# Ledger of designs, part 5: VH-VL binders against o04291r164to392

Target 1, 229 residues: o04291r164to392
Amino acid sequence: DANNPAGLLSIAEEALAEFLSKATGTAVDWVQMIGMKPGPDSIGIVAISRNCSGIAARACGLVSLEPMKVAEILKDRPSWLRDCRSVDTLSVIPAGNGGTIELIYTQMYAPTTLAAARDFWTLRYSTCLEDGSYVVCERSLTSATGGPTGPPSSNFVRAEMKPSGFLIRPCDGGGSILHIVDHVDLDAWSVPEVMRPLYESSKILAQKMTVAALRHVRQIAQETSGEVQ

## First folded at step 1 (VH-VL)

Design m06 (framework fv_murlentamab)
Fold by ESMFold2-Fast, scan of step 1:
Structure m06 (fold): chain C 229 residues (1-229), chain A 120 residues (1-120), chain B 106 residues (1-106)
Amino acid sequence: as target 1 above (229 residues)
Amino acid sequence: QVRLVQSGAEVKKPGASVKVSCKASGYTFTEYAIHWVRQAPGQRLEWMGWINAGTGDTKYSQKFQGRVTITRDTSASTAYMELSSLRSEDTAVYYCARTRLGYTYGFDYWGQGTLVTVSS
Amino acid sequence: DIQMTQSPSTLSASVGDRVTITCRASQSISYIAWYQQKPGKAPKLLTYEASSLESGVPSRFSGSGSGTEFTLTISSLQPDDFATYYCQQYSSYPYTFGGGTKVEIK
């Protein structure tokens, strides 16, 4: 039963496993973006998936902040993602293993005047791994997994988030290595022609989200560099 | 200045329906959720449900599911709570209260309350 | 449903006293708020997220606790503080309130 704590933890652990395989594994073919090579002016390594359902973007970069601080910043999505209209935390549940499960409703602004705004119903799982890394992993819930029943609200198109989020590893010299995955599944071949502009805008949003997250965290790190130690 | 102003007191017979309004001002209505909470005389506060003022999406307490309907009018910045099949135990003060979408703040502003009396 | 048990149900105190009110959740929660209610008035938010003080609320009010045990403390009771206080969990639906603690003059 997806609505009980044991069922939610099962979904959370499955999402975490899939997220980690995307963030650090080879299960997905990633294509490196040209012009985003490591360096002082670099945002980090950005790659776009070519062989998964929907659109996936992956980024990795060094950040001069402790893992928990990075997680706190990135969990406040409206603070760094321009197209995020609102995030409503519906429930917060201790996972029993030191982690936290949140049920979240998110609204995004319309990507263009010709496309509807989109919304998400998600489970977000935050936990600390054995190696001291911190993970924030999020995925959509369907009616089968305890999410909303029925169609999206008339003003919104329900989008599906596949396991996405942040893996934040501590560095020996202080600071963190931040791995980001943003994966939105909107089946292009089954999408009505009228809604194809929304699909194209989703590709742009995925790329913009990973870039925005890295830039925001690095900007805050520069302003608070004395707190890393 | 943020204000939530509710409609006036109502007296209803058992089996009737009541609809209470909550007019918001002083903020962007569609960036908040409106919750409905009731309090019977001498009893604790009881949460009934909420509406996302932007989308119109609702969530209800299981106890009231099937009897309560929460709606909103974005052009009037007003939320409504309709409770049907009224019983004497529904006699209570009904409050609207807001929460900020995307944040875990409590109910920072409340309406003044609407007394609903159910009697023959 | 998560049950919120509040104690004491009534508390007699004098101006200047330190007052503590306890709230126990039937299961572990992360989000709790405290409200003050005076007769004939709507509740007023005092603290949220267990320990965060609402803007405009006097610093003599403070919230603390985690897991299943939470407290509201008034460090130096003032005449304006004689009221009924309620805790509320908003970690899971349905949101639930404590039974209330009436702080009355000694």
Scores: ipSAE 0.000, ipTM 0.420, lowest interface PAE 17.1, mean pLDDT 79

Design m07 (framework fv_murlentamab)
Fold by ESMFold2-Fast, scan of step 1:
Structure m07 (fold): chain C 229 residues (1-229), chain A 119 residues (1-119), chain B 106 residues (1-106)
Amino acid sequence: as target 1 above (229 residues)
Amino acid sequence: QVRLVQSGAEVKKPGASVKVSCKASGYTFTSYAIHWVRQAPGQRLEWMGWINTGSGNTKYSQKFQGRVTITRDTSASTAYMELSSLRSEDTAVYYCTRDWGYEFGMDVWGQGTLVTVSS
Amino acid sequence: DIQMTQSPSTLSASVGDRVTITCRASSSVRYIAWYQQKPGKAPKLLTYDASSLESGVPSRFSGSGSGTEFTLTISSLQPDDFATYYCQQYNSYPFTFGGGTKVEIK
């Protein structure tokens, strides 16, 4: 239940476990997108999921910033995601284990004229792992998990974020390896084939989030190092 | 009908500032980002920056950082681009254009605003 | 900054010709768009994400390529197609454009 601190921590830890299995494991079948490959100025490897609930995208790449700095940058979602209209931090709760739990409300722009704008009610959990890795993972809170029971904002469709976020691992030579997972479930199985634009919009939104995050962090890393391109 | 309509031509002296407007109609203004792109006579297109029209967050090309300010007025469905410390090399047609997002290009463009910088 | 090198600068062609223009990025990119610009007018989006055709754009236009090499092809040139064409990368900031290819009547 999201109404008490112990319940919030339980949800956070479950989200973390599921996120890690997606980011580093084989819990989801990943298919690499055509045309994307690692390179000096590339955005890294981007893959989209098959055979999962909803639509998931995964990206991985090297960045020349330490894990904590990467986490700080990526937590400011509106600064790097064009389609992010607004982010409201409703609550900030210490997890009691050195981590932080945030309750967040996000509004997104419509990805196409044929799809409604989306909004999200989420729990975001930020913590440091034993190996010095930083994790920022996030998932929707629904009525089933003690989240809001009221209707979404006018002109928005409430979307569900499955465990998603960032795993930031330190590199021995300095810098980090950034793993990104973005997983959205619109329950599209009930959508007729004629409503395919709604499905495609959801897929596009997932891809935009992973690509935008990696691009932004790499740009800031280049600026911080004083490199001129 | 989706349209972006820009303010009229401007003539400015070196060292002055210019503020160009871009009024959107025919769509939900806050659902799309607005970019500013310029083109000097006979030259290529040059990206200046963009604004998230809902949040007001901006990103600028480093070349214009410190001289350019992009803003918007959601109630008027209008974006603005202000360029300060004008030089003769800033003489160009300035365009506003809307963006669907990362995978899409800039699909709707304003008609352009000629800014001439001369003594 | 990612440099976009476009060739040729000028291309002379006849109605009905197959026209191909090329764009080379200084580093690997995924997101390329092509624009058409006529004298005194704003650019018009033709293709995005390298190969996706913008709605309302005639099917004779197509984009292709990956990595650092990209092309725009006009399969059968029409009178309305004499214009200047620009490629653009929107993979990293700042977004950058090619130098343009002017397609003129032979």
Scores: ipSAE 0.005, ipTM 0.437, lowest interface PAE 13.7, mean pLDDT 79

Design m08 (framework fv_murlentamab)
Fold by ESMFold2-Fast, scan of step 1:
Structure m08 (fold): chain C 229 residues (1-229), chain A 124 residues (1-124), chain B 106 residues (1-106)
Amino acid sequence: as target 1 above (229 residues)
Amino acid sequence: QVRLVQSGAEVKKPGASVKVSCKASGYTFTTYAIHWVRQAPGQRLEWMGWINAGSGNTKYSQKFQGRVTITRDTSASTAYMELSSLRSEDTAVYYCARGYDILTGYYKEYFQHWGQGTLVTVSS
Amino acid sequence: DIQMTQSPSTLSASVGDRVTITCRASSSVSYIAWYQQKPGKAPKLLTYDASSLESGVPSRFSGSGSGTEFTLTISSLQPDDFATYYCQQYDSYSYTFGGGTKVEIK
């Protein structure tokens, strides 16, 4: 239920559990994309899921920044996601366990000239795990959660984000291992053949978001250490 | 590892309905689609429709729209295909098959795993 | 619906022969699979996405083609390969199959 703080925390914890199973588990079949190989100092493998609803992508890589700094950079989504038009943080709620719950409204640019721009109404949960890892997990709030559907948008089609985000694990000797999952659902079952370009653009977006996040954090890490290209 | 086991042969009179089951094992049932394909004696394979085992959403072939109903029971990991208003031309082997990539939905599915088939005979 | 036409309907061949089966779509498609079916058995997937070989399928099987013309080739026919072969398009709803090509002993 998204109508009270206890209900929001319940949704946040459920989203975290599902996100972790995607980021580190084998419950989802991940298929490496053709031509997407990691760089020399990276364990960054980009994969597309084949056994979930909607479109999911994940990547993993080493970054020379501590977990909290990685999280700070990635929470500023417009700084690294070109297709992000605006992000409005509507509420910030302490979770009572040292974590933070944010209610966020995001607008995206239109994926094609044949499709309306999309918007998202999400809950983002940020917390520290017992092993020193930091997690930023986000999912859409819908009528199914019993709570608000977000602000109305006359020129946007409401999209759904399944549990997605960042798991940032500290490395021995410094730095972090960053796990990224991006999972969006356009309900492919309702998409007729003539609307295929819209559906295909969603695959490109998920893939692009995952890769862009990892590359952006590494670029900032290099600039911070004085290792400019 | 992946297995699809179908119910046994049926003999029906014209105008009756038949319901065939397909029990899945060896994978997480709710993460794949189940398709139904039939083959009349000496005829080509005909795709009838499919169900997303997780959501319950279905798509049916235009030829069978209005006569076919596909359902599933997630607790039993079983899919069902019911065909109504049976005709002699519906005599066929009916197969269930598992799709490969639920990510692409109904748009791009081929059939990696098949059930053994269920013979349905419709005769007066 | 996209119509799939297979040729020939029957093909007589000897063990060791190179066998080519053709499949023509009534309109351009990008996604096609091939299946092998033996009497009394369910179909078995051989290739998908026109040219990708399914795991566990012998390398003598290969798919090729694009647009409206597709082929399945068996480079050196084995006794186990005498069967009926079907193409399937899954580029557009509703999915459709070819009429089948029966490969029999010469």
Scores: ipSAE 0.000, ipTM 0.421, lowest interface PAE 17.2, mean pLDDT 79

Design m09 (framework fv_murlentamab)
Fold by ESMFold2-Fast, scan of step 1:
Structure m09 (fold): chain C 229 residues (1-229), chain A 121 residues (1-121), chain B 106 residues (1-106)
Amino acid sequence: as target 1 above (229 residues)
Amino acid sequence: QVRLVQSGAEVKKPGASVKVSCKASGYTFTSYAIHWVRQAPGQRLEWMGWIHAGTGNTKYSQKFQGRVTITRDTSASTAYMELSSLRSEDTAVYYCARSDFPTYYHGMDVWGQGTLVTVSS
Amino acid sequence: DIQMTQSPSTLSASVGDRVTITCRASQSIDYIAWYQQKPGKAPKLLTYDASSLESGVPSRFSGSGSGTEFTLTISSLQPDDFATYYCQQYHSYPWTFGGGTKVEIK
């Protein structure tokens, strides 16, 4: 919770390490999604993972904006994620290393008429890496780690976000390479039959997040570079 | 000992702005959120928005978005609500109220005494 | 926005009566609070999280309900209880209040 900055930084650093292993490593098996039509300046490769808990997707693409600007755009989640109902920043804590830790509550619209809306309680860690890359990494919190306390029931299904986010690497000559990971875990073996449509919608959410983020950033980059008057 | 004390009544002309203060005492100001709620004569309570005293982050009702600004001063343990472009319909008693943070689980447990804002020519 | 509908708008009761006030939400909610307001005074929190009694509030007050239908009950009305009562959802932004129920002396 905001009363334990050292503990939150420890969680943030752990999440960052896990996120980086997904974004650039080979620890997770990534399979290219079928049905993505290639084209000039395509959005990049969107892949889903096998043999992990939950559903993970990753993508990579070039963007004609510098890393800090890309991060600024992507941190404003409601601006690019259509199904995002609301984002509430509960706490903002300096990490002491130049980074920032945010405690965030997010609500999503229901993915279908048959599935309940989802909500998330997360820690988001934004920091600059030694190589000049910028990272925005996010993961769900439990009550033990500063996450939700309070009423035991909700008309929203609490979703779990495993380490996810954006790694934004600078390019020589300008622009950035954007790596995105979305990893959502809904405990499948504890899910009642009536909630199985929500489990299926988790795959759709992961795909929407990666695709929407890349498209939105590229759209803003093109509008900015194309403005002549 | 936990108290919220608001500034005094205001009379404003249409088009003016008003800024109401809410001074907290008896608790750790930065650990709680402060809400602003108004009530026009004979009408229901209407939530305007809130500020997280520790972070300064705000959330506003869409009805007031663009006209309301909620701020705080952590050294003075004081929250402020400024409402611009006043109309006669903004005549109301304005309340500040505290909620726990970050979960807001306990609702708004401590309230200021209210500030009457009258908007008339 | 979640619309909160209270009924009745006004009720007349005598000291010692059991009073029930209903609040209906336009969608299912998990977070609802009840407030008491006396003329010229700020609202006072009575219950939160549907059924949890606020510290210092007399036990004659109780909240109940889930989903879309919620109730505030005063088991034995006292002279101090003649006031206007409001329900309030804090499930989704914007937070919204009911229209109020005025409890008047019969």
Scores: ipSAE 0.006, ipTM 0.477, lowest interface PAE 12.7, mean pLDDT 81

Design m10 (framework fv_murlentamab)
Fold by ESMFold2-Fast, scan of step 1:
Structure m10 (fold): chain C 229 residues (1-229), chain A 122 residues (1-122), chain B 106 residues (1-106)
Amino acid sequence: as target 1 above (229 residues)
Amino acid sequence: QVRLVQSGAEVKKPGASVKVSCKASGYTFTDYTIHWVRQAPGQRLEWMGWINAGSGNTKYSQKFQGRVTITRDTSASTAYMELSSLRSEDTAVYYCARESGVVPTAYWFDPWGQGTLVTVSS
Amino acid sequence: DIQMTQSPSTLSASVGDRVTITCRASSSVSYIAWYQQKPGKAPKLLTYDASSLESGVPSRFSGSGSGTEFTLTISSLQPDDFATYYCQQYNSYPYTFGGGTKVEIK
């Protein structure tokens, strides 16, 4: 129930458990895309899920920044995700454990002129784990989970974000290992039949967010390192 | 000043089709959705459908599905509503209206066009 | 489809009167707008989201209600307020309007 802080924390912790299962677990069958590494100066592994609803991808890579700095960069979604039109933070709620819950509304640009732009109404949960890792996980709120009860604005098709986000583990000697999960349902049935395969199972759409996030963080890390010298 | 200006009154015979225009000014046309609503004399307002001016995507009320076609011309900042196979009960004032809202689920209508009277008579 | 029922269908009032119009939805809704329509003119938005007053609309207009029962109130009716008023739900497709309430001069 989004109108109840205890209910929001329950949803946040459920999202965290599901996200961690996707990011590091074996519960989901991932197909490794070895050839999709983000350039010669960057190490990353991109995988596409075989057995999920919607479109899911995960990636893992090394970055030369501390976990909190990585999280700060990636939380500013419009700075690195080209398809992101706007992000509005509607509410910020302390989680009582040092973590933060945010209610967020996001508008995306349309991926093609043949399909309506998508929007998201999500809960984003940021917290530090017992092992020193930082996590930022996010999922859609629906009428069943205390989100909006009416249909989406006719200017947009409401998309669903399944538990997604970033797990950022500190490395010995400095820097972080970044795990990324992007899992969305873009409502393929509202798209012209010719375009439905792109919205249902596209490797290209699935990799766009994970690759962009990893490249952006590594670019900022290089710029920060260059500035110190 | 934000305005929607519609084409003039039409008189049609049963079985004909009519195409009503709605020209937008004072805002970025492609950023908003245009709705079409009709009102028969002495009757309630009846929603017909909408078009996203940017994408061209449409949605129609099931009652009008197959008879109504909503289109737009981005270079002219104009939306069109074409209704085919006209019958006497299609005699009504047809309005276009812009979708306006400040929250993700809001869809009230403001502003409205002045209306176009379509009379279907033999 | 969600049916919107307005009452009364007509009412006679004098300038300065308090006027209340009721709108009942056949199913629970959260998103209601109210419109004013004068003869030969397009509808004009008064309130949205049940109780939010549109910018530029006089403060004598107010909306209230939740669930299935909603009201539009005009405190101290003015000569410019003699018109027909419609409620609209935009909770689900197809969007539906009430039958209208005509506010006439006594």
Scores: ipSAE 0.005, ipTM 0.447, lowest interface PAE 13.2, mean pLDDT 80

Design m11 (framework fv_murlentamab)
Fold by ESMFold2-Fast, scan of step 1:
Structure m11 (fold): chain C 229 residues (1-229), chain A 120 residues (1-120), chain B 106 residues (1-106)
Amino acid sequence: as target 1 above (229 residues)
Amino acid sequence: QVRLVQSGAEVKKPGASVKVSCKASGYTFTSYYIHWVRQAPGQRLEWMGWINAGDTNTKYSQKFQGRVTITRDTSASTAYMELSSLRSEDTAVYYCARYPDSSGWSLDYWGQGTLVTVSS
Amino acid sequence: DIQMTQSPSTLSASVGDRVTITCRASQSVSWIAWYQQKPGKAPKLLTYDASSLESGVPSRFSGSGSGTEFTLTISSLQPDDFATYYCQQYNSYSPTFGGGTKVEIK
């Protein structure tokens, strides 16, 4: 039941565990994305998984900002994700250990004139780990996990986000190592033909989201008034 | 158009330090990484470290950690590599090379190399 | 560090020959570049991202491979191609080079 704090915290901790296994583990088969052309600010490696449910992409790069500042920048999704129409924070719930749980409703622009715009109902969990790392992890809430009980808004198709987000590790001497995971699962083979353009758009969005996040954080870091002596 | 121009050859005694420069032109210096790679006579290319010219972040090869320092001067569009506690085994040609900071690309432009000779 | 093993170390060939050089990584990688180095000169980038040809590099050069095994192929060797070739992984923030393959005249 996602409407009570204990239920939401349970979902948040499960999402965090799965996100961390994707972000830093090798249990998932990661392959370089040959068809993707990253922006000039993208650093590190960009990989996609083909052996999991849906489409998962990950990236890793260095950023000359501290973990908390990186997290604050990336939480402002419309500032770096151009296809994001609106983000509404429906609820903010303090969690144990100084963490925060947010219930978020997001609307995306339609990917083509032939596909409906999509929306997301998600839980976002932000917390600090014992090693000084900062985590922002997000996943969709379904009817099974206490999410919305009705259909999507009348001009939107509900999309599903599997555990995704940002792991931000402090670097010795300053700055951060940023790990990004984007994972979307629409189960393409069970999706009606009319909705398949939305599935392909979700695949493309997941791939581009990792690059867009890295590019944006790098750009802001470069706009600082110079290096700290 | 893109050029990396390195300082001239150096002869040093064991125990001394050497500082090699790499002046960039023809592109936006702060948008790229500069890597340092050396090659001893008849041996393989050996990566030493890199600097992000835009934000001063550095990474050094574990073999050179504690002896190598890579810096840059944004106003001069110049990267520097300083190697301390020189040994005869450090006799090599030292190269700087540009990395685009775009996923997939590698070292696309190289300096001409600087010969550092360490002898007693 | 990721170890890069290159084979053969020396290859004798004639103009017009098809030349194949291999590179093996100690773990799975995706980001591989190939460089050409002539005596007394800096290395020159030939291919990057395993199979992408650098601008200005002749089409007779091609890269292929995935996982731990990668190959550089010269489809029809020209006199200008006698040189030493190096592979490099840049999958990690600590890039490593192979030992080199010297392509010399038969």
Scores: ipSAE 0.000, ipTM 0.413, lowest interface PAE 15.6, mean pLDDT 78

Design n01 (framework fv_inotuzumab)
Fold by ESMFold2-Fast, scan of step 1:
Structure n01 (fold): chain C 229 residues (1-229), chain A 120 residues (1-120), chain B 112 residues (1-112)
Amino acid sequence: as target 1 above (229 residues)
Amino acid sequence: EVQLVQSGAEVKKPGASVKVSCKASGYTFTSYYIHWVRQAPGQGLEWIGGINPSGGSTTYRRKFQGRVTMTADTSTSTVYMELSSLRSEDTAVYYCARDSGYYPRYFDLWGQGTLVTVSS
Amino acid sequence: DVQVTQSPSSLSASVGDRVTITCRSSQSLVHSSGNTYLSWYLHKPGKAPQLLIYAASSLQSGVPDRFSGSGSGTDFTLTISSLQPEDFATYYCQQSYSTPYTFGQGTKVEIK
């Protein structure tokens, strides 16, 4: 039940476990993308999933910023994700374990004019792990888990975010290792036949968020270091 | 236990409607599309359509358009297929099947089947 | 609609035989991503269909390795290297490249 704080925490903890399994585990079959690296000034690896439902990608890279600063940057999704139109934080709930649960509504821009834009209703869970790592994980809420019960917004098709997010580990000597997972179902069947491959199996769409995140935090780190005398 | 369990056999008269259920368990219901496939006696497999349980979006084969309706109830993890204006040629075993969600798509989990008999 | 046609419609074989079934699509089932949208299923009366092969050549988990798939574009083959008693069944190819998804008409493998 998402209307109960204990129910929300249960959903958050399930999402965290699944996210960590995707980010660092071996249960999902990941294929490294050749030529789809984060950028010339980024150190990172990008891979797409062969065996997940929907569109899934993960990435890992080094960032010359401390974990909390990386988390703050990436939580402001519209600042770095070009396709993000708006983010509304509907509710903020302390998790009781030092973590934070947020209920979020996100609207995206459509990749093409031939299909409706997507929107998401999600729970985002931010917490610190025992090893000093910071995690931000997010998943969709459905009517079964206390999400929206009314019809979808008139101009949008409801998409599902499966457990996704950021694991930010501190490095000896400063900086962080950033792990990213993006896993979504964009409801390909709501689009015309000609567009379905784009929404189902596009390797470009699969890695778009992970590449954008890595490039943006690297750029911020470089700009910050470039201002120091 | 990952499975799809369908409702029992139905006998209907021509012109009636039938509603078959398919209950999912052991996986995240909204993460996978569900399709319906039938087999009439002595015939091959025929795809009817499918539904995305997350948003309720559907796609139907044209010959069933206007007669078939697929719905999903996320509170019970159940997909329904309702076929109206039944004819004798609708006599068939109806299967629900889970879309792999993986590209390319394929049906990796199937219900046991529901026999629908249309007779006068 | 994308159509798929199987041959033969039926065949007679003995246990231990090598069996081949072919499937031809009306257009290429290879997406620009490199993925091939063709699957093979085994079906027995009174039971649900069972997935054998997906993506033209990938063996489904739990399926015996005597089953293999090959082909690309418009021409595909299912091979059973050494037919077993439980393999007497009807086999279907399926395209999922575009809706409506279509199945071949089926190939019945009968005991000689």
Scores: ipSAE 0.006, ipTM 0.528, lowest interface PAE 10.1, mean pLDDT 83

Design n02 (framework fv_inotuzumab)
Fold by ESMFold2-Fast, scan of step 1:
Structure n02 (fold): chain C 229 residues (1-229), chain A 120 residues (1-120), chain B 112 residues (1-112)
Amino acid sequence: as target 1 above (229 residues)
Amino acid sequence: EVQLVQSGAEVKKPGASVKVSCKASGYTFTNYWIHWVRQAPGQGLEWIGGINPSGGYTTYRRKFQGRVTMTADTSTSTVYMELSSLRSEDTAVYYCARGTEYYGLWFAYWGQGTLVTVSS
Amino acid sequence: DVQVTQSPSSLSASVGDRVTITCRSSQSLVHSYGNTYLSWYLHKPGKAPQLLIYKISNRFSGVPDRFSGSGSGTDFTLTISSLQPEDFATYYCLQGTHFPYTFGQGTKVEIK
């Protein structure tokens, strides 16, 4: 339950296990996106899922920054996600083994004039794994898990984030390999019928976040490397 | 070899319902939308709607909303289209067709068609 | 809704002729990811429609080289470089970019 620290830690650990399965596993059927080429000019490899509830995408790429620095950049969601209107950190709770649990409220801009803006009430878990990898994983808290009992903010529709986030693995010799998963349910049934294919069958919305994250981190890494000259 | 095989011709009275089946084979059934398109005598092709067999999500053209229901049975790889409150204007050949995996639409594979005749 | 208009509604031609059919949409068919979902179909009485061209200019598997597609934005063309006897049929374009998906009214290609 999300009403006490033990309950929050339990939810965080479940979210971490599910996120890692998506980020590095084969349980989900992933299809590489057209036009994404490996190589020095590529921002990374992007794939979208065929067979999950909601909309899911994953990506991976090399970044010339250490894991902790990548995590710091990506945790500031409004700085790189254009569709993010605001992020409020409602509480910060220390977890065992040096990890951190945050309760976060996020508002997104409306994707079209025909749909209400979405908001999220999430638990975000940040921790360091035994191999030196850093993870930031996030999932929605619902009434069933002891999350908010009140309605969404006026003019917003509550969306659900399935376990999503960032796995940042150190590379020997410096830098990181960044794995990203975005898995959301935007409540397609609350939009007019004409727009539902964009929310249910379209992979557009999931892909946008993963591409934005990779592009932003690689740009910051390039700017940081330029300072060494 | 991708195949879509439809049920046989139907003759119905005005006000009745008809349920047409479309059995898919030769690919992973849940990876593609299945859509329905009809052609009335002397008319062009008209898109009716589609179904995602993964999860059963449906989309319908506005004029058919409330009269059409699409369902999928993943255990038999079969999609159904049921059209109720039939009118003489619903007399047409009905085709199922396989759509795309993601966004945008074109129809690579088609069923053979099912003639539905509505007459008094 | 996006209207799709074909021209001509019908044409008469001889075997060996170059045939051009046009398709115009009431608004741009360019998707936000850069693809344009305009496709062409051949339809004969008693048969199911057959895909000829998808995404403006991509020939579907098994479709003869004489069929080609071109265009952008709102204006699209299907060209048959040298009409064969089996090509006498009705041709339809489909816009698959905007919901609801809409077909053109068809172009009948008949023997001169």
Scores: ipSAE 0.000, ipTM 0.414, lowest interface PAE 18.9, mean pLDDT 79

